# VHH binders against Type II restriction enzyme HgiEI (hgiEIR), part 15

Target 1, 274 residues: Type II restriction enzyme HgiEI (hgiEIR), of Herpetosiphon aurantiacus (Herpetosiphon giganteus) (p25260)
Amino acid sequence: MAINPITRNKIKDYLNSFIQQQLSVYRERSLREFQDVDSYLPSLSKDGDLKPFHASLIPASIMRLNRFERSLSTGLGSTFEECTRLIALDHHAVALRNYDIQAALDQAQWAAIDQLISIIDRGLKHQTPSLNQMLEQIQSIPLTGILETHIVRADLYIQRHDGSELFFEIKSPKPNKGQCLEVMQRLLRIYTIKQQSAVPVKAFYAMAYNPWGISRASYRSSNTKKYTDFSNAVVIGQEFWSLIGEPSTYTELLEIYHEVGLAKSAEITQKLLQ
Short names: E, the ipSAE of ESMFold2; O, the ipSAE of OpenDDE; V2, 0.75 times the mean of E and O plus 0.25 times the DockQ between their complexes.

## First folded at step 7 (VHH; framework vhh_7z1x_3)

Design d14 (from d10 with D31S Y102F; at its last look DockQ between E and O 0.58; V2 from the best seeds 0.00; counts 0 for: pae E 9.6 > 2, SAP .695 > .668)
Fold by OpenDDE, look of step 7:
Structure d14 (fold): chain B 274 residues (1-274), chain A 125 residues (1-125)
Amino acid sequence: as target 1 above (274 residues)
Amino acid sequence: QVQLVETGGGLVQPGGSLRLSCTASGFTFSSYAMNWVRQAPGKGLEWLSGISYSGGSTSYADSVKGRFTISRDNAKNTLYLQMNSLQPDDTAVYFCAKDSGFQLFTGSLSPFDYWGQGTQVTVSS
């Protein structure tokens, strides 16, 4: 098994805690029920959660369920990071979340990165350059001699047993343009910083799953394809989890999620019906 | 075409020293970090040492730290590994490996994209 029993239990405990937290937060949020127009319409919401047409048409129980599902789904992204860390520790020397890289680079290098991202943002008449092409461009820029220190945060840092380093930006499988550009900027920064290091480095945009299918070929996000180096900088689903552990890591992890889901199903349902 | 050619291997007695060289061609040598790795019989690949593009930074595996020294001459497109205090367990094929650097996807997502043919190092009494 790619995920050992101890790690499996840690993941289960973590996911259970995550679900409990979501349930607790949900309990505190009172859903305003639609009784009649006169009572609902004058209502105020600090969070902007009034949905008069939705509330009027859709049963309160369904609205509650939808709210819970959305909340859970929003938080689910963070679980991928933690599970990745836990699994990575079985296979690698170091695994850290929210890893800050502090480095001094020449001002021209920082500026070059920003400029490249800006160019991509404004739209290129031609094909978006690859990550490698951009890095080559950065490397070719004359240095000013002025050093600037910045901090770059990676979602996940892994040190392999061979001393090599992996950096992952774990993001939504359906990112908007801005998110894509942000990740690309970060990858460029990481590679530029690590160019001075003697340690082999890889950095990726990582997706926990493919929402269109199991294969990379089925992936259909236009933003990702346009604003990332999709072929060289992005790892999806099986590709990502295989780097973290083994080829079976993806399926084993899903099984753990499913097991926890089944176990918590009754409790979730009960809370939503009350 | 990228080429890496390792030389300097051979038979040495325990406690002896060897100096390996790797000559690189087909790419801008001074722009990439370089590495030494080895593979012993029946064992997997082991990373030993790396050096930054400028030579300003070096790193070592615990197994060779204090005994091995990596260096490079960018003007000659050559990577070196000075191996001192060699032991029988250092017996292996030694490879020069180019850091993939700015190349993100090379083959199996290895941090290295090119390897030499290797040079045999045998430590025996």
Scores: ipSAE 0.013, ipTM 0.285, lowest interface PAE 8.3, mean pLDDT 88
Fold by ESMFold2, look of step 7:
Structure d14 (fold): chain B 274 residues (1-274), chain A 125 residues (1-125)
Amino acid sequence: as target 1 above (274 residues)
Amino acid sequence: QVQLVETGGGLVQPGGSLRLSCTASGFTFSSYAMNWVRQAPGKGLEWLSGISYSGGSTSYADSVKGRFTISRDNAKNTLYLQMNSLQPDDTAVYFCAKDSGFQLFTGSLSPFDYWGQGTQVTVSS
């Protein structure tokens, strides 16, 4: 087993708390039901939750389920980060969430990173250059000798027992263009900051699952394929969880999520369908 | 395509010195960190030392710290390991290893994507 019993219990406790938080948010932010046009249109929502065309066409119970699912999906990212940290502590020397890297680079290097991202953004290339191509370009740029300090945050940092370092940006498997550019900029910054490292360093866009299938080959996001170096920047599903723990980690973790979900099933059903 | 060729191994007395060289081709040598790794008889692989792409930073395993010195000559595409105060426990095949850099490896968590053929170092009286 990749996930020992103590860590399983910590993950279950965390996920139980997460589900309770999601159910509490659902209770406080009840959807305005569509009774008729005259009563719905003067409604106010402090959170911007009114959807008159959806509410008029779609039964309220379905609208409630959709809202719960969207809220759950928005919050799941934090659960992936914490589960990764808990599992990684059993397999690696260091595991830290929200890891800040304060670094001084030559101002030309920061600018080169921004210029590369701008080139991708403006579509000046038919295909995004590889990470190797971009980082070699950054490493070759003439330096000004003027240092500029920035803080770069990684969602997760791991130091392996051999001293090698892993950095992860744990994000949606269906990013928009802006999200792709943000992650690529972050990865380029991390690699450039670590360019003088005497131990191996890897930085990844981590996707907790592949919504198109089990293998990388099934992945279909046009944004990711167009705006990232997908082959070298992205670890997805099985690949990601195998790095964090062992080959069985992904399956074991999903079973834990399911076990928590089953234990909560009556409470979830009652709150969403009443 | 990528080639790493180690030379400089041999037989040496305890307390002696030896310098290993690794000549690289097929990639931009100056863009990658480089490493030395060894395999003693009947044992697994042991990472010994690493050096950053420019040579500005080095690191060493505790077993060799103070005795071994890693260096590189980017103009000659060559990595070096100066080995001093050699002991019988240093008997091993020594490998030059290229850091994988920024490419993902299929099915492996290894930080190294290419290895040399190895050179035998034997420390015996």
Scores: ipSAE 0.011, ipTM 0.444, lowest interface PAE 9.6, mean pLDDT 85
ESMFold2 (binder alone), look of step 7: mean pLDDT 81; pTM 0.824

## First folded at step 9 (VHH; framework vhh_7z1x_3)

Design a1 (from d14 with S31R A33W; at its last look DockQ between E and O 0.01; V2 from the best seeds 0.00; counts 0 for: pae E 14.1 > 2, grease 27.7 > 24.2, SAP .801 > .668, placed apart)
Fold by OpenDDE, look of step 9:
Structure a1 (fold): chain B 274 residues (1-274), chain A 125 residues (1-125)
Amino acid sequence: as target 1 above (274 residues)
Amino acid sequence: QVQLVETGGGLVQPGGSLRLSCTASGFTFSRYWMNWVRQAPGKGLEWLSGISYSGGSTSYADSVKGRFTISRDNAKNTLYLQMNSLQPDDTAVYFCAKDSGFQLFTGSLSPFDYWGQGTQVTVSS
């Protein structure tokens, strides 16, 4: 069983709330309609939403729809995290969002991680080193004896029934360079911290879906491929959801999203036209 | 009014097969996940299987996995449960159950909001 009936309903309820929230936010952000130049130009926008040229050319209804869609799309990322947590609880012992790991490491270890990230940032003539290679390098660094304590936050922490641990950074499938580097840094920190533990640990850059297709091979983000250990550190779509639950988890979850979408379509349309 | 009517139950010998049907009315059948549940005498309600609104996804309890198959015909507003290799412990009243609608902040997340009258399945030699 990938997603049980109780969990399905929790997800539905959550998504409903999400959509309601998005609609509310949308209403609060009044789009200034373009009536004429004299009335539009002197207008002020607290949120910087004035688009005089866009508003002059594009019908107001389309502008509103586009605004809503963009807002919803932006917020949709957060739904993946919560859905992942809910589903993970059906299959694993513990699932926590925004999990903070506080640990003391040698100053040299922290510095080594930062240095590696800096090197990657400056551009490598060659391929980005693998996570394992980087971790080996970190482990080989002479210790200073000076301990520094830092907090590392993972988007999602899972403890499996066997005691093994999974850490996920759930991010956009089209990250910019900075986002990639940030995640890699976090993964390195997590692994370095957990090296002191006998518990098996895996940490991933997780994408809820592949924008290019179902297969991993179809994935085409140059940033991800260049600035991450794409082969070992990244799980995408089916790969990710299979780790969270079962092979059918991805498709079942999409079905739930679609069910909610169909149910809410009339309401969304009505509210957007008001 | 929402109605679910189960049919197809009966007496069957161990190892036998039955096919249950559930006819739905009073709601848009094709928009909801549907389920089969059962209640044996003296036992609580047991979820058996679910199917997504389009039929694209199915799930099963471990107790029936490999033996039972859920399907649906949305054009006919009908849910099916093919039960093979029936055992005496499968004896129960079987219900068709609709996934609950979702309402904002209801505080109660019952998995199902509507049930049929049930159909009796008895597996006995």
Scores: ipSAE 0.414, ipTM 0.772, lowest interface PAE 1.3, mean pLDDT 91
Fold by ESMFold2, look of step 9:
Structure a1 (fold): chain B 274 residues (1-274), chain A 125 residues (1-125)
Amino acid sequence: as target 1 above (274 residues)
Amino acid sequence: QVQLVETGGGLVQPGGSLRLSCTASGFTFSRYWMNWVRQAPGKGLEWLSGISYSGGSTSYADSVKGRFTISRDNAKNTLYLQMNSLQPDDTAVYFCAKDSGFQLFTGSLSPFDYWGQGTQVTVSS
């Protein structure tokens, strides 16, 4: 098995704690229900979650369920990152979350990256982005000789046993345009920073699952296909988890999530529907 | 068109040395990482060594570390592998491989986009 029993238990403990945290936060920040205009309008929310038009039209039970699901969905990303780290530590030499790279590049190289992203943003090319073409353009820019230092963060860094390096931006499988541009900028920065690396380097937009099906061919996000180098920049679902562990890692991890969900099922149901 | 041509293989006795060369054409050699890979009879491909495009950084598989030395001459578009203390287990076809740079795992596990025809190295007494 890709996920050994010790790591499986660590993942279960982490997910149990995550669910308890979500239930505790949900209970403490109960939905402000719309009873009348005079009581709702003077309401204050430190979380910015007042929705007077939604609350006046939509039953409170539905608003409560939607709020919990959205809060849980916001937090799931961090669970993917931690599960990736725990699994990767069993399969690779180094695995680090939120890995910061402080690097000095020529000012012209930083500027060229931003210009390339701007071209994608404005739609000036009439074709999908190519990482190879963009990196070739960055490498051909005349250098000023003036270095500029920036910090670039990868959500996950892996050093494989052969010394090769993997960088991941673990993000939503349904990005908006801005999210696509942000990820492409970070991938270009990582590749440019690592252009003199002694070992092979790969950087990816990682999606923990494919919301359209198991096959890459089923993936349907027009934003991703239009604003990223989908074929070369994106790893999705089983592709991603196979890089982290083994081909069976995706299935094994889903089974762990399901097992934890079943064990917490009654508690979740009672707290949300009562 | 991209071409990689390996030379310098041959028959050597155990403990002997060989120097392999790979001449490159059809791309800007000085902009790419270059690698050596081998395939022993009846076995899969084994990555041996890589070198950065300036030659400033090198890496080696454990199986060859300390015995093999990778180098390059960007003015001659040539990659080299100095092989010392050769052993019978080093018998293989040796390939020069261009790093794709940015080939991702879209159903492929290989980071290399162009390979030479290979040169045979045979270590026997």
Scores: ipSAE 0.000, ipTM 0.201, lowest interface PAE 14.1, mean pLDDT 83
ESMFold2 (binder alone), look of step 9: mean pLDDT 79; pTM 0.800

Design a2 (from d14 with S31R A33Y S100E; at its last look DockQ between E and O 0.01; V2 from the best seeds 0.00; counts 0 for: pae E 15.8 > 2, unsure alone 60.8 < 65, grease 24.3 > 24.2, SAP .787 > .668, placed apart)
Fold by OpenDDE, look of step 9:
Structure a2 (fold): chain B 274 residues (1-274), chain A 125 residues (1-125)
Amino acid sequence: as target 1 above (274 residues)
Amino acid sequence: QVQLVETGGGLVQPGGSLRLSCTASGFTFSRYYMNWVRQAPGKGLEWLSGISYSGGSTSYADSVKGRFTISRDNAKNTLYLQMNSLQPDDTAVYFCAKDEGFQLFTGSLSPFDYWGQGTQVTVSS
């Protein structure tokens, strides 16, 4: 097994806690039920959650379920990070979430990164440059001699046993343009910072799963393909989890999620429908 | 300050039983995965058992599976290890070990961040 029993239990407990938290949050958010027009229309919502047409048409129970599902889905991304950390600790020397890298680089280097991102943002008539190409450009710029210190945060930092380092930006598999650019900027910064180090470094845009299929080839996000170095900078599903652990890590993790889901199903249903 | 204090160790004959306790303070006990580990003379640290936050999940090393039972009382901030069918090779210092913790949005540095002073368990005829 790629995920040892201890780690498996930790993950299960974590996911259980996650679900409980989601349920608690859900309870705190009162859904205004549609009883009649006169009672609903004057209602106020601090969070802007009034949906008069939805509430009038859709049964309250369904609306509650839908709200919960959306909330859980939104929060689910955070679980990937923690699970990744837990699993990584079984296979690697260090695994840290929200890892801050403080570094001083030449002002010209920072500027070059921003410029490159700007170019990508404006849309290239041609193919988006690869990370390597961009890094080469950054390396070739004249230095000003003025150092500027910045902090770059990686979602996940892994130090492998051989001393090599991995940085992951764990994000949605369907990012918007802005998200893509932010990640690319971060990757460029990480690589530029680490270029001074003799330690092998890789940094990735990481997706926990592929929404279109199991194969990388089935992936269809236009934003990702357009605004990232998709071939070199992005790891998806099996690719990502294999780096974190073993080839079976992805499947094993899903099994854990499924087990927890089945175990919590009755509780979730009861709490949401009552 | 985080403190873990192990108690319950002692001398026992082979086949005997002991119950270890670990009293935790200085942190929210119920929010952390807890473990028992041991170190025998001349040997490295050995993980024995872990228990989840609520106690709903437990795990055991093969060496102690079926003999040892981990439990916790979160109201008392106490971790327990029931040790049955003790053998001479169970002779070691036993430690309560705190996991670094799993908060939904916070990172963890190491599997264990705090240890107690340990309690000596000696199994001898």
Scores: ipSAE 0.019, ipTM 0.306, lowest interface PAE 6.4, mean pLDDT 88
Fold by ESMFold2, look of step 9:
Structure a2 (fold): chain B 274 residues (1-274), chain A 125 residues (1-125)
Amino acid sequence: as target 1 above (274 residues)
Amino acid sequence: QVQLVETGGGLVQPGGSLRLSCTASGFTFSRYYMNWVRQAPGKGLEWLSGISYSGGSTSYADSVKGRFTISRDNAKNTLYLQMNSLQPDDTAVYFCAKDEGFQLFTGSLSPFDYWGQGTQVTVSS
């Protein structure tokens, strides 16, 4: 097994707590049920979650399920980050979440990164350059001799036993344009900061799953393909989890999520449907 | 060593059916996602279908969705492709492929590190 019993229990405990917190938040922000127009229209929502046309047409039980799923999805990314850390600690020398890199680069290097992102944003090139092409451009610019210091954060940092380093930005597999540009900017910054490293360095846009299928070939996001170097910058589903642990890590982790879900099934059903 | 052996190809009339098999050895078959791909004469490689380790999740290319069905028998280390409503443009060499994930130190992303020798499927009248 790629996920040993101790780590499996830590993941189960974390996911149980996550589900419990999601159920508690759901209870605090109860669905405003539509009984009639005169009672619904004066309603207020601090969180901006009123949907009068949906609530008037759709049964409350369906609205409750949708609300819970949306709340769960909002928080789910943190579970991927923590599960990755727990698994990686069993397989690598160092695994850290929210890892900050403080680095000084020539101000022209920071500016060149921003200029490349701006060109991609504006669609001034027929296709987004490869990661290597962009790094070569950044590395070839005339330097000013003036250093600027910035902090660059990676969602996850791994140091492998051979000393090589992996940096991950763990984000949605269905990004909008802005999310793609932010991740590419961060990857370029990490690579530029690490250009003199004595060990291999890789930085990735990590997607915990592929919503179009199991194989990379099935992936369909036009934003990702248009605004990133999909072939070299992105690791998805089994690719990502194999780097974190072993080839079976992805399926083993899904089984753990499913086991937790089954154990919580009656409580979730009771609170959402009755 | 990883070995994948495809069988079950042959000549079939348009509208006919074939069932391909892929026997795996040299790895723990039940721990890996498996795929079918094909290569038509003079064409590049085309991904067709994938299946999760348990068989619980499947995916298909639009060109074969509704006509082809992927399945697996983990006790026999065998992957299957049921092909129905075959058409002349389905003529190709069919391969099964093991999904290994990303090869970090090569700097390239590859969904398929291993596949077999293939089995010929010919659809003609």
Scores: ipSAE 0.000, ipTM 0.153, lowest interface PAE 15.8, mean pLDDT 82
ESMFold2 (binder alone), look of step 9: mean pLDDT 77; pTM 0.786

Design a3 (from d14 with S31R S100Y F105K; at its last look DockQ between E and O 0.61; V2 from the best seeds 0.00; counts 0 for: pae E 9.8 > 2)
Fold by OpenDDE, look of step 9:
Structure a3 (fold): chain B 274 residues (1-274), chain A 125 residues (1-125)
Amino acid sequence: as target 1 above (274 residues)
Amino acid sequence: QVQLVETGGGLVQPGGSLRLSCTASGFTFSRYAMNWVRQAPGKGLEWLSGISYSGGSTSYADSVKGRFTISRDNAKNTLYLQMNSLQPDDTAVYFCAKDYGFQLKTGSLSPFDYWGQGTQVTVSS
């Protein structure tokens, strides 16, 4: 087994807590039920959650379920990060979430990164430059001698036993343009910062799963393909989890999720119907 | 195009020494960290040592600490690996590898974007 029993239990506990938290949040967010037009229309929502037409047509129970599912789905991303950390600790020397790298680089280097991101943002008639190409460009620029210090945060940092380092930006498998650009900027910054390092470094845009299928080839996000170095900078599903642990890590983790889901199903249903 | 050419390999007796060289071209050598890796017969790739772009920082795998020394001459676009106290277990093909490798191979992590062809080191009595 790629995930040992102790780690499995930790993951289960974490997921259980996550679900409980989601349920609690759900309870706090009272869906205004549509009783009649006169009572609903004057209502105020701080969060902009009024849906008079939806509420009028759709049963309250379904609305609640939908809301819960959406909330859970939104929060699910954070679970990937924690699970990754827990699993990584079984296979690697160090695993840290929200890892901040403070570094001083030449002003020209920072500027070059931003410029490259700007170019990507403008939409290239042609294929987006690869990370390697961009890094080469950054490395070739004249330095000003003026240093600027910035903090770059990686979602996950892993130090392997051989001393090599991995950085992951764990994001949605369907990112918007802005998210893609942000990640690319971070990757460029990480690599530029780590040019001073003596150990091998790799940084990735990481997706916990592929919404279109198991194979990389089935992936179809236009934003990702257009605004990232998709071939080199992105790891998806099996690719990602294999780096974290072993080839079986992905399937084993899903089994854990499924087990927890089954165990919590009755409770979720009961609480949502109340 | 990026090229890395390793030299200096050969046959040595246990306890002997070798100095490997790697000549780089096709990129700004002085701006990149460089690494030595090796592959023994029937084994996977093993990272041995890395050196920062300026040579100011070095790192070593536990397997070679105290025996191997990495260095570089940026003016000559050359990376070096001084290997002392060689043992039979050091028998492998040694590769020079450029840092900032992005290519993903399924099932394995390649930390480097460019590699040389390698040089054979054989330690035998």
Scores: ipSAE 0.013, ipTM 0.292, lowest interface PAE 8.1, mean pLDDT 88
Fold by ESMFold2, look of step 9:
Structure a3 (fold): chain B 274 residues (1-274), chain A 125 residues (1-125)
Amino acid sequence: as target 1 above (274 residues)
Amino acid sequence: QVQLVETGGGLVQPGGSLRLSCTASGFTFSRYAMNWVRQAPGKGLEWLSGISYSGGSTSYADSVKGRFTISRDNAKNTLYLQMNSLQPDDTAVYFCAKDYGFQLKTGSLSPFDYWGQGTQVTVSS
């Protein structure tokens, strides 16, 4: 088993706490229910959550379920990040979340990265260049000798036992264009900062699951395929979890999520449908 | 196209020395970090050593530190591995590897884009 019993229990505890927090937010924030037109229309909402046409057509219990599901989906990403850290600590020499790299690069290198992203953004080339092509262009830029210091953050940093380094940006499998460009800029910055490294370095856009199927071939996001070097920049589902742990990590983690969900099912049902 | 050709393998006695070479073509060699890796019989790939693109920084796996020395000649597009104090456990196919890339399909975590065909090193008494 990729996930040992101690780590399994830590993951269960974390997921139980996550569910309790989601249920607590649901209890603290009442859904504005539609009683009649005259009472609903003068309502005010700080969060901009009034939906008079939805509320008038859709039963309140269904509106509550939709609200819970959206809140849960928003928070689910943080569960992937923490589960990744807990599993990685058992399989690698170093595993750190929110890893900051303070680095000085030549002014021309920072600018070349931004120019490459701008070219992708504007569609000035027929195809987005590969990571290797872009990194070669950045390395070819004449250096000014003037250094600028920036902080570049990776969502997860791993140092493997052989000393090689992995950097991950753990994001949605359905990004918009801006998210794709932001991730590509960050990957280029990490690679450029690490250009003098004597150990292998890789940086990835990590997706915790593939919403189109079990294999990479089924992935269909046009934004990702158009605005990233999908084949070299992205690790998805099975690929990602195999890097974090072992080939069985993905299925083992899903089983843990399911076990926690089953154990909490009665409490969730009572609180959402009561 | 990228091509890496390893040479210098062979049969050597325990305690002996051997020098491997890797000739690179199809890319600007002087702009990439380079690595040596090996695959022993029945084992996965093992990273041994890396060298920065200028040659100014080197690194070694604990299993070879102090015995192996990586170097490069950017004018000749050639990477070297000097292997001293060889033991039977060093028997493997040795590969030269260009940095960048990830090959999950090999069943191991490999960060390298391209590999040569390898050169056999056999350490036997």
Scores: ipSAE 0.005, ipTM 0.420, lowest interface PAE 9.8, mean pLDDT 84
ESMFold2 (binder alone), look of step 9: mean pLDDT 82; pTM 0.828

